# VHH binders against Glutamate 5-kinase (proB): the designs that were tried, part 7

Target 1, 356 residues: Glutamate 5-kinase (proB), of Aquifex aeolicus (o67209)
Amino acid sequence: MRIVFKIGSNLLETDEGDIDLSFLSKLAEGIKKLHSFGDKVLIVSSGAVLSGAKKLGIKEKPKDLTLKQALASVGQSYLMHLYDTIFSNYGLKVGQVLLTKDVFSKEKEERFKNAKSTLEKLLELGVVPVINENDAVAVEELVFGDNDFLAVYVSFMVNADLLVIFSSAGGLKDDKDRIIPVVEDIEKVFKYVRGTGTSFGTGGMRSKLEATRLATTLNIPVIITSKEENILDLRNLKTKGTLFKPSKRKLRNALKVIATLEEPKGIIVVDRGAQEALKAGKSLLPAGVVSVQGNFKRGDVVSIQNEEGLIIGKGKVNFSSEEIEKIKGLKTSEVRKLLNTTKDEVIHRDNMVIFL

## First folded at step 25 (VHH)

Design j2 (from k2 with Y32H)
Fold by OpenDDE, look of step 25:
Structure j2 (fold): chain B 356 residues (1-356), chain A 123 residues (1-123)
Amino acid sequence: as target 1 above (356 residues)
Amino acid sequence: QVQLVESGGGVVQPGRSLRLSCAASGFTFDDHAMGWYRQAPGKQRELVASISGSGGSTNYADSVKGRFTISRDNSKNTMYLQMNSLKPEDTAVYYCARGVYARYAGYTYYDYWGQGTQVTVSS
């Protein structure tokens, strides 16, 4: 089993402001046991900037990019020192891998392959890769923004069997503040974080769910749990937190690429009828298109949004944004006449990923 | 812990101006896009304006375009909303929110919200 652990910066910090070495030790001990079962483990870490600040005794938040980058450099080194030191106590070796968003781009496939090869080799060597964003050189365009997504992308890259996201919340909570133990359909639980009635969002859990949705779409189960979790239990998908089961929909490899490596060039808003049709595995027809955002050409990947503003999928378009603007809401017969085309669908089902 | 605290709301006459502030803490401020939402009585919460992490890109709802200006001072971890030429229709609770760009989806969603500040435009 390949398992990815995502550790947020807040989890690495104690109430006293120090790095939680106890947690890292617990993690190391657990990983050692997992290794005994033949499991491969990767860690997606965070907190480089924070760690750097601590190392240098800087109490003020960095305000400029250069300082942040410098702190990230120092912090990452410090973090890796801690990982190495602690993990060595348990006979584990660690390796550093720093990634930027561009590594997960279709246009830069070689970078993806190289990163993947590196991770695979590390795993082959029995090393625990510790992955973090390369904050030292990252600019806005290259920032993941949240390492939850980095964890998902890493999971995708190494074909992980399980993604574990540690959270101070301990799991996804319902409207009664109870942890939901198992989620079969992630769309049914978004109501707890998207806002109901007078409340909007539940903080950082929204980000975790967004990432989780992508992961489950990619057929990767996700566990969101606390630091108190028994690491060995996770191997059996036993958790005190929330288990998100993978989607029942099987994605072809080509669609996984669309889901992960292709940044959408626009958004197509679809009506409720179309949403239901897409959920049922049908193609997107012009009649179901409400509006178009962005400038894109035929063959580009775009996001699909419902009328409520939720992204429900991605796909390759058969028409340009301009063409879609002309044919939106039209029947197939009208579309054929207007554009002199034999294509009936805006996005064919074979070129579409649905997140629902 | 992520915290967003709005200030600057109040009661003003039509045509007047207000400047809202949002003090952010508990996260790397400039790594996140930020946004202002508002919710009028009986209406859904709507995005008013958004600004990228660097402040280089801004977006506005059509209803406030040309009147409102969103800005941020990353050195102060503060976001602002300058509201000019206020109208009664602008009456709402205004919320600041932290944005997260979802690359896979090509959009920014908002995960943390402030408590809101009341803006009332009335003659």
Scores: ipSAE 0.463, ipTM 0.738, lowest interface PAE 1.0, mean pLDDT 91
Fold by ESMFold2, last read:
Structure j2 (fold): chain B 356 residues (1-356), chain A 123 residues (1-123)
Amino acid sequence: as target 1 above (356 residues)
Amino acid sequence: QVQLVESGGGVVQPGRSLRLSCAASGFTFDDHAMGWYRQAPGKQRELVASISGSGGSTNYADSVKGRFTISRDNSKNTMYLQMNSLKPEDTAVYYCARGVYARYAGYTYYDYWGQGTQVTVSS
């Protein structure tokens, strides 16, 4: 099995605010046991900024980007020293891998391929890769944040069998504050973290569910659990936290690429009838299109949004944004005549990923 | 811990102005888009205005366009909502929210919320 562990910054802290060396030791011991079963393990780790702050004796969290980048630079070195030192006590070797967002872009396929090859080689050598965003050079408001999405992208890159996200929450809680042990349909539980309805989001769990939604759409199971977890149980999908089952919709690799590596060039808003049809695996027809946002051409990837503003899918369009504006709401016979085309659908079902 | 604290709400007469503030702490403010939501009794929470991390891009709900102005001061980790020409329909609890851009899907969602500040436009 290939297992990706994601460790967030606040999970790396004790209650006193120090780096939790006891947890790192427990994790190393668990990984040693997983290796004895032939499993391959990767770690996506936050904590470079935290480690830098501790190293420099700075107690205030950074307020500006430049200070954050400086702390990340200092802290990444220290953090990897801790991983290396502790993991070496268990006979484990670690390898640092720093990634930027552009590695996970369709336009930069060679960078994706090179990163993948490096990770594969590290796993062949029996090394545990420790992966973080390259925070020292990250300059965008669209950074990975607490690395939940980085963990999903890494899981896709290495064809992970399981993604485990450690969280101080210990799992997803229902409206009675109880850990939900198994989630089969992630859309049914977004209400516990959705911020636009009658319930408040639960901060970091909203982001974890968004990342988990992508992972399960990619057919990767996800476990969200606490540091009290029994690491070896996880290979059997046994957890004290929450198990999110992968989507029953099996995706071929081309659709996984659309879901992950291709940033949408625009948005098509659809009505409820179209949303129901898409959930049932049907193509998007012009009759179901309410509006179009952005400028895109035939073959581009776009997001599909419902009238409430939720993104429900992605796909490659058969028509440009201008063409769709002309044909929205029309019957297929009218579309064929107006555009002199044999294509009937705005997005064919074979080129579409549905997140619902 | 991420903290968002709203202030500046109150009771005002129609046609008057209020300025809401949101003090942010516990995260790198510049990295995040921010938004103001409101919720009237018995209604769903709605996005009123949003602003990018740099402050260079703003969006407004149609119901407030031209009357409300969102802004931010990244040096003070503070976001503002200037609310002019207030109407009784603007009566609601106003919430500060931190945004996260989901690149794979091309949209922003909001992951942390303040406790809210009441704005009442009456009399």
Scores: ipSAE 0.443, ipTM 0.711, lowest interface PAE 2.4, mean pLDDT 85
Fold by OpenDDE, fold request of step 26:
Structure j2 (fold): chain B 356 residues (1-356), chain A 123 residues (1-123)
Amino acid sequence: as target 1 above (356 residues)
Amino acid sequence: QVQLVESGGGVVQPGRSLRLSCAASGFTFDDHAMGWYRQAPGKQRELVASISGSGGSTNYADSVKGRFTISRDNSKNTMYLQMNSLKPEDTAVYYCARGVYARYAGYTYYDYWGQGTQVTVSS
């Protein structure tokens, strides 16, 4: 069994602001046990910038990109020192792998293959890979992210059997603040984090759910749990937190690639009718398109968004953004006439991943 | 703690204008895209407008294009929605929302919401 552990920055910290060495020890012990069963474990870590700031005694939140990058460098080094030190006590070896978004690009297949090969080799060697975002060289605005999606992408890369996300919340909570033990349909539980009505959303959990949705779509089960979790129990999908079941729909490999390695070049907003149709496994028709964002060409991958602003899917378009702007809301007959085309679908079902 | 506080709502006649404000605190404002949602009675919440962290990119629902303008002042940690040519159909509770760009996934989702402000357009 291949298991990916995602560890957020907050979990690595104590109330006093120090790194939670107890938790790291617990992880190491647990991983050692998992190794005894022949399991392979990867860790997706976070909190490099924060760790760096603490290490250097910087109290103010860094705003400057270069400073953030520098702090990430310092913090990552420190984190790896801790991982190495603690894990060594349990006879475990760790390896650092820093990744960036571009590693997960279809256009840069060699990078993906190389990273994958490295991880596989580490696993072969019995090493626990510790993965983090390469913030030190990140060009994009460093938003303190918990690397939830990185964990999913890593899980995809190594064909993980389970993704475990540790959270201070301990799991997904319902409206009565009770942990939901099992989620069969992730769409049904988004209401608990949407901030419906006058309620405030929970940002951290929202991120986790967004990532989890992708993971389950990729047929990877996800557990969100606390630091108090019995790590060995996770092997049997037993958790004190929340188990998210993988989608019942087996996703083809080609669609997994679309879901992960294809960068969306735009957004198509669809109406409710279209959303329901897509959920039912139908293609996206022009009539269901409300609006288009971005500039993309035929064959590009775009995100599908509903009117509520939720991303509900991803797919390859048969029309350019310009063309879609012209045909949005039109019936098939009108589309054919206007564009002199035989294509009826904006996105064909065979080229589309629905996250719902 | 992340806080979003909407203001500027009220009752107006059709054709009039309102300007909504959203005061943000508890996070680095310019690091986040922001959005306005609205929910009319008996209807689903819908994204009305969105703006990038820098303010350089904006998007609008078709129903409000040409009438509404989303903007932000990062120095004041405030987002605005200028609503012109208001229609009865614009009657709703308007919510400010914080956006998060999912780097790997390549899209923005919204994770925090304000309490909302009521906008009523009636003759």
Scores: ipSAE 0.771, ipTM 0.888, lowest interface PAE 0.6, mean pLDDT 92

Design j2 (from k2 with Y32H)
Fold by ESMFold2, fold request of step 26:
Structure j2 (fold): chain B 356 residues (1-356), chain A 123 residues (1-123)
Amino acid sequence: as target 1 above (356 residues)
Amino acid sequence: QVQLVESGGGVVQPGRSLRLSCAASGFTFDDHAMGWYRQAPGKQRELVASISGSGGSTNYADSVKGRFTISRDNSKNTMYLQMNSLKPEDTAVYYCARGVYARYAGYTYYDYWGQGTQVTVSS
C-alpha cells in the first residue's frame, strides 16, 4: 500500500525548541517495517525555515518574506541532511523533491506527469521521497500557505492508499476535549474545530480538516495523530488519533481532476435546500443560487459555497457569471426563454464534486 | 491565542453611517485574509465582505455592495468596515473573521471569529 506521511514544522520541535531527532528515528524505524510488508512510503515535510533558523543560530521569529525564503534555502539543505543521516541508520534512502503549486495545474499537464513519474521511479528504487514546497522561489502569497494541502495533492498524484497527518493536537477533539476515534461524516465535526497559529506557518486543525475534506472526497482515508503513534498499526487503519473514513461516493477520474487540478474561476453561493440536493447527487438549478462572485464563462470550473461561507464543492458551469446573475431564482422554462437555451442546470451533476 | 475584537457598533437611524473596527492580535496579521460576517436574529451568519492579506482584493455580498467598504491597516493590525446608507435590514451582530487562503485549492476559509458587535438600524 502507499502511505503519505505529512510532518509539520511544529511537530519537528521538542519542547526545548530543538529539532526532534528521536521522532525522526522512530519514523525511520516504522518505515523500515512498512517496507518489509511491501508498502511504499512518501513524506511531505515542512520545517525548512525552522531548520534554517536553527542552523544559522537565529532565535527570533523571522518576519520578512525574503529572510524566510533565505532561511528556507539554508534549512532545506540541513533538513535533508538530517533525514538522510537518520534514515541511513535504518538502511533507508531518501530523495528530495521540491514542488511548486503550478505542478498541480491542468494547463501544465506535462509538469504534473513529470513529477508523478519521478515519484513513481523513486518508489520503485526503494527510496523514500521527502517532498516540500520550493519556498525559496515562491511568490509572497504562496509562501504563507501550509502544506496540508500539498500532502493531499501529492497523495492524489501517487494514488496513495492512506494519508497520515502528524499533529501536536494528536487528533480531532470533541467539545469535552476527547479525541474522536473515527469520523464518517466530516460535515458533522466542523463544529469542533479550534484554530491555532504557529510562528513559521498557518497550520491548524481547521486547515487539516479543510485538507482532509478534499482527501476523503478523493477516496483517500486520512489519519490525524501525534508523535506517540505506533507507525506499523497505521497500515491497518488503527490509530491513537482520528481516522477519517473516505467518502462512500467513488469519484470518476475526471471529477478528481476538477477537484484538484482545475483552478476555480469564481464562486456560486447556494441556499440550504440546494446544498442538501447537491449532497444527494442532484444538479445545481438556478432556483438554488443565492449569489455569484467573480467573472467566468460557460465551461469554467467554479467553487460552490454555502451561505455560511463554507466551500462545499466545485463544478463546471453551463452558463457565464453574467447569465447566472440574470437567471438565479428562476424556473426552468423562464431560463430557457431568457437565454434561448435547452440547458436547465447551472452545474450538471456529472460535472460536479461535492466535498460534504 | 488568536484575538479578534470588534468595536464601533451602536444604534443608528436609517440612512446614517457606522464604522466598525477589528483589532487583531496573536498572529501575523498581514499573512491572513480577513472578513466581516453578520448574523441577524433567526438567520445564519453571512459573509458580508472580505479582503486579502495585502488588501489588494475585496469581495462583497450583493446586499451591501456599493454601501459598505472593507479596508485594513496592516501597520495597526486592524481591519475596518465602513457602512454607509444603513437600512433596517442591516441590523445584526457583526463579527470579524480571520481567513486562510488555501492556495492549492484556490479559496479562502475562515478559522476564527470575534465575539461580535451589535449594529441596530431603527427609526
Scores: ipSAE 0.525, ipTM 0.760, lowest interface PAE 2.2, mean pLDDT 86
Fold by ESMFold2, fold request of step 26:
Structure j2 (fold): chain B 356 residues (1-356), chain A 123 residues (1-123)
Amino acid sequence: as target 1 above (356 residues)
Amino acid sequence: QVQLVESGGGVVQPGRSLRLSCAASGFTFDDHAMGWYRQAPGKQRELVASISGSGGSTNYADSVKGRFTISRDNSKNTMYLQMNSLKPEDTAVYYCARGVYARYAGYTYYDYWGQGTQVTVSS
């Protein structure tokens, strides 16, 4: 079983602001036990900037890019020393891997394959890869923005069986501040993190749900939990936090690539009836199209958005943005006449990924 | 911690102007698109204006286009909304919001909001 653990900067601290060595030891002990079952484990770790600030006695979060990059350089070295030292006490070997966004692009497919091969070789050698963004050289526009998405992309790259995200929130909470133990339909829980709801909005959980939605669409279960978790229970999907079940739609690899590595060229807004049809596995027809955003050509990947603004899917279009503007709302016979075509789907179901 | 603090609200007469400010801290401001939302009594929050991280791209709701101008000063970690030709229907609480671009999906969603600043346009 391949398990990816995501550990954020805030989670690495004790209440006194020191690096939480006790948690790292707990994690190492748990990973040793997972290895005894033949499991493979990877860690996506934040905390380089924080660790650098602590080591240099800087108490303020950096405001400028060059200071942030310098702190990341100091902190990454220190953080990896801690991982190596603590994990060695349990007979574990670690390997540092620093990635940038360009690894996860269709434009740089060879870099993706090379990174994948490196991670797989490390796992074969019994090494625990510790993966982070390469913050020392990252330009702000090229940064992943949040290691939650890096963890999803790594999970896709290595065909992970489980992604575990450690969070101080301990899981997803409902409108009564109770942890939801299991989520089967992530669309139904976005309301707990949307805009002007009367429940407390954390903001950070919205981004975790975005990342989780992508992971579960890729057929990867996700657990969001706290430090108080029993590490070994996680291999059985048993958690004190929230388990997000993988999508029941088994996604073939070509669709996983569309979902992850292909950046959409535009957005098609659909009505409620079309949303229900897409959830039922049907193709997108012109009759269900409300509006089109962006300029794109036949064969491009676009996002599908509902009228509430939620992105509900992605797919390759059979028509250009201009053609869709002319045919939206029309029936098949009218489309065929107007465009002189035998195609009547805007996006065929076989070239579509639904996030719901 | 991400912190967004709005200021500049108040009571003004129709046809006058106000300038809202949003002071941001706890994150790298330049990495994020920013937006202004407003919420009138009994209404849902609506996006009024948005601006890219570099400041090179802006968008406006139709109801404010030509009257409101969004801008940002990345050296001061501050976003602004210049509101001209104010109308009574512009009366609302105005919220500063931090945007996150979801590259896999090609859209911006907003993950943090400030506490808001009241704007009242009345005689």
Scores: ipSAE 0.446, ipTM 0.711, lowest interface PAE 2.4, mean pLDDT 85
Fold by OpenDDE, fold request of step 26:
Structure j2 (fold): chain B 356 residues (1-356), chain A 123 residues (1-123)
Amino acid sequence: as target 1 above (356 residues)
Amino acid sequence: QVQLVESGGGVVQPGRSLRLSCAASGFTFDDHAMGWYRQAPGKQRELVASISGSGGSTNYADSVKGRFTISRDNSKNTMYLQMNSLKPEDTAVYYCARGVYARYAGYTYYDYWGQGTQVTVSS
């Protein structure tokens, strides 16, 4: 099986501010065992800027982009040194792959393919790829919002069988501060992190859940666990943390591309009836459209939002934003007459990804 | 570690003004949209105002539009909420929040929150 490990910056550091070499050693040992079973492992790392600052003895947070980029460069080099040194003790080889957001764009398919090919070759060679954001050259437009998402994208890229996100929280906690062992429906547990009620989850968990939502939609199971996890147990989806099961809806490869590589160019707000219809596997009809945001053309990918403001899906539109504005709320017969079209649906089910 | 620390809350009479501040640390401040939430007793937490990373774009809830102004100083890693013409219904705990843009979905969610600062508007 193919497993992606996401390691946040906070996990790479000890309470004393040093790199947690013990954890890295544990990781290496675990990966070695996984390799013995024929598993392929990728690591999505973080903490380059912070590591660089520490290495150079800079205590102040970089305010300048150039300084940040420089620190990322130094830090990434240092991190890779540690990975290489520690992993070598276990007979493991590591390779560095630095990615920017644009690698995961349909418009730049070549970059995606190249990155994928590199990762595949590394895996073929028995090397553990260590992936991080290319902060040294990244500008605001190319920065990932969170490495959790990078991990999901990488998982998608290599068709991972499992994504493991290490967290200081150890897992998703319920309103009684108990770790939820298994999540079948991720939407049911967002209440623990969305600030609804008395439990305000740690901000870090919200981001993890958001990323997890995408991953499970892509039919990738996700485990959120602590550094104390038994890595070998993960092969059997056994965890001390939280297992998020993949969506029961099998997503076609074409739709996975829509889900991951297509940035929405607008938002269609749908009513409750439409939401239920979409959940039931139906197409989005004009009658169910409440409002449209953005300027987009036929064939563009847009997000679908419910009346409560929740993004519930995304898909390719059959009509432009202007056209949708004209036909919103109309019956099929009215739409055909108005636009002289044979298409009845705003988004056809075959071109739609539902996150719910 | 991401930290958001609110300040500037207090008790004021209707019609008065308050200025809230949020000091951010532990992350690249200008890479994130930021927002102010508030939670009144017995009510759900609601977004009051949001501001883009660069500060070029702002949004307001209808209930505070024209009265509140959100701003940020990226050089100081600080976000502000100027609250004018305060009303009793503005009484709430106000929270600073960090925004994250979810590229795949094309929306911003808020992941980290401060401890909040109490704003009380009463005669």
Scores: ipSAE 0.618, ipTM 0.829, lowest interface PAE 0.8, mean pLDDT 92

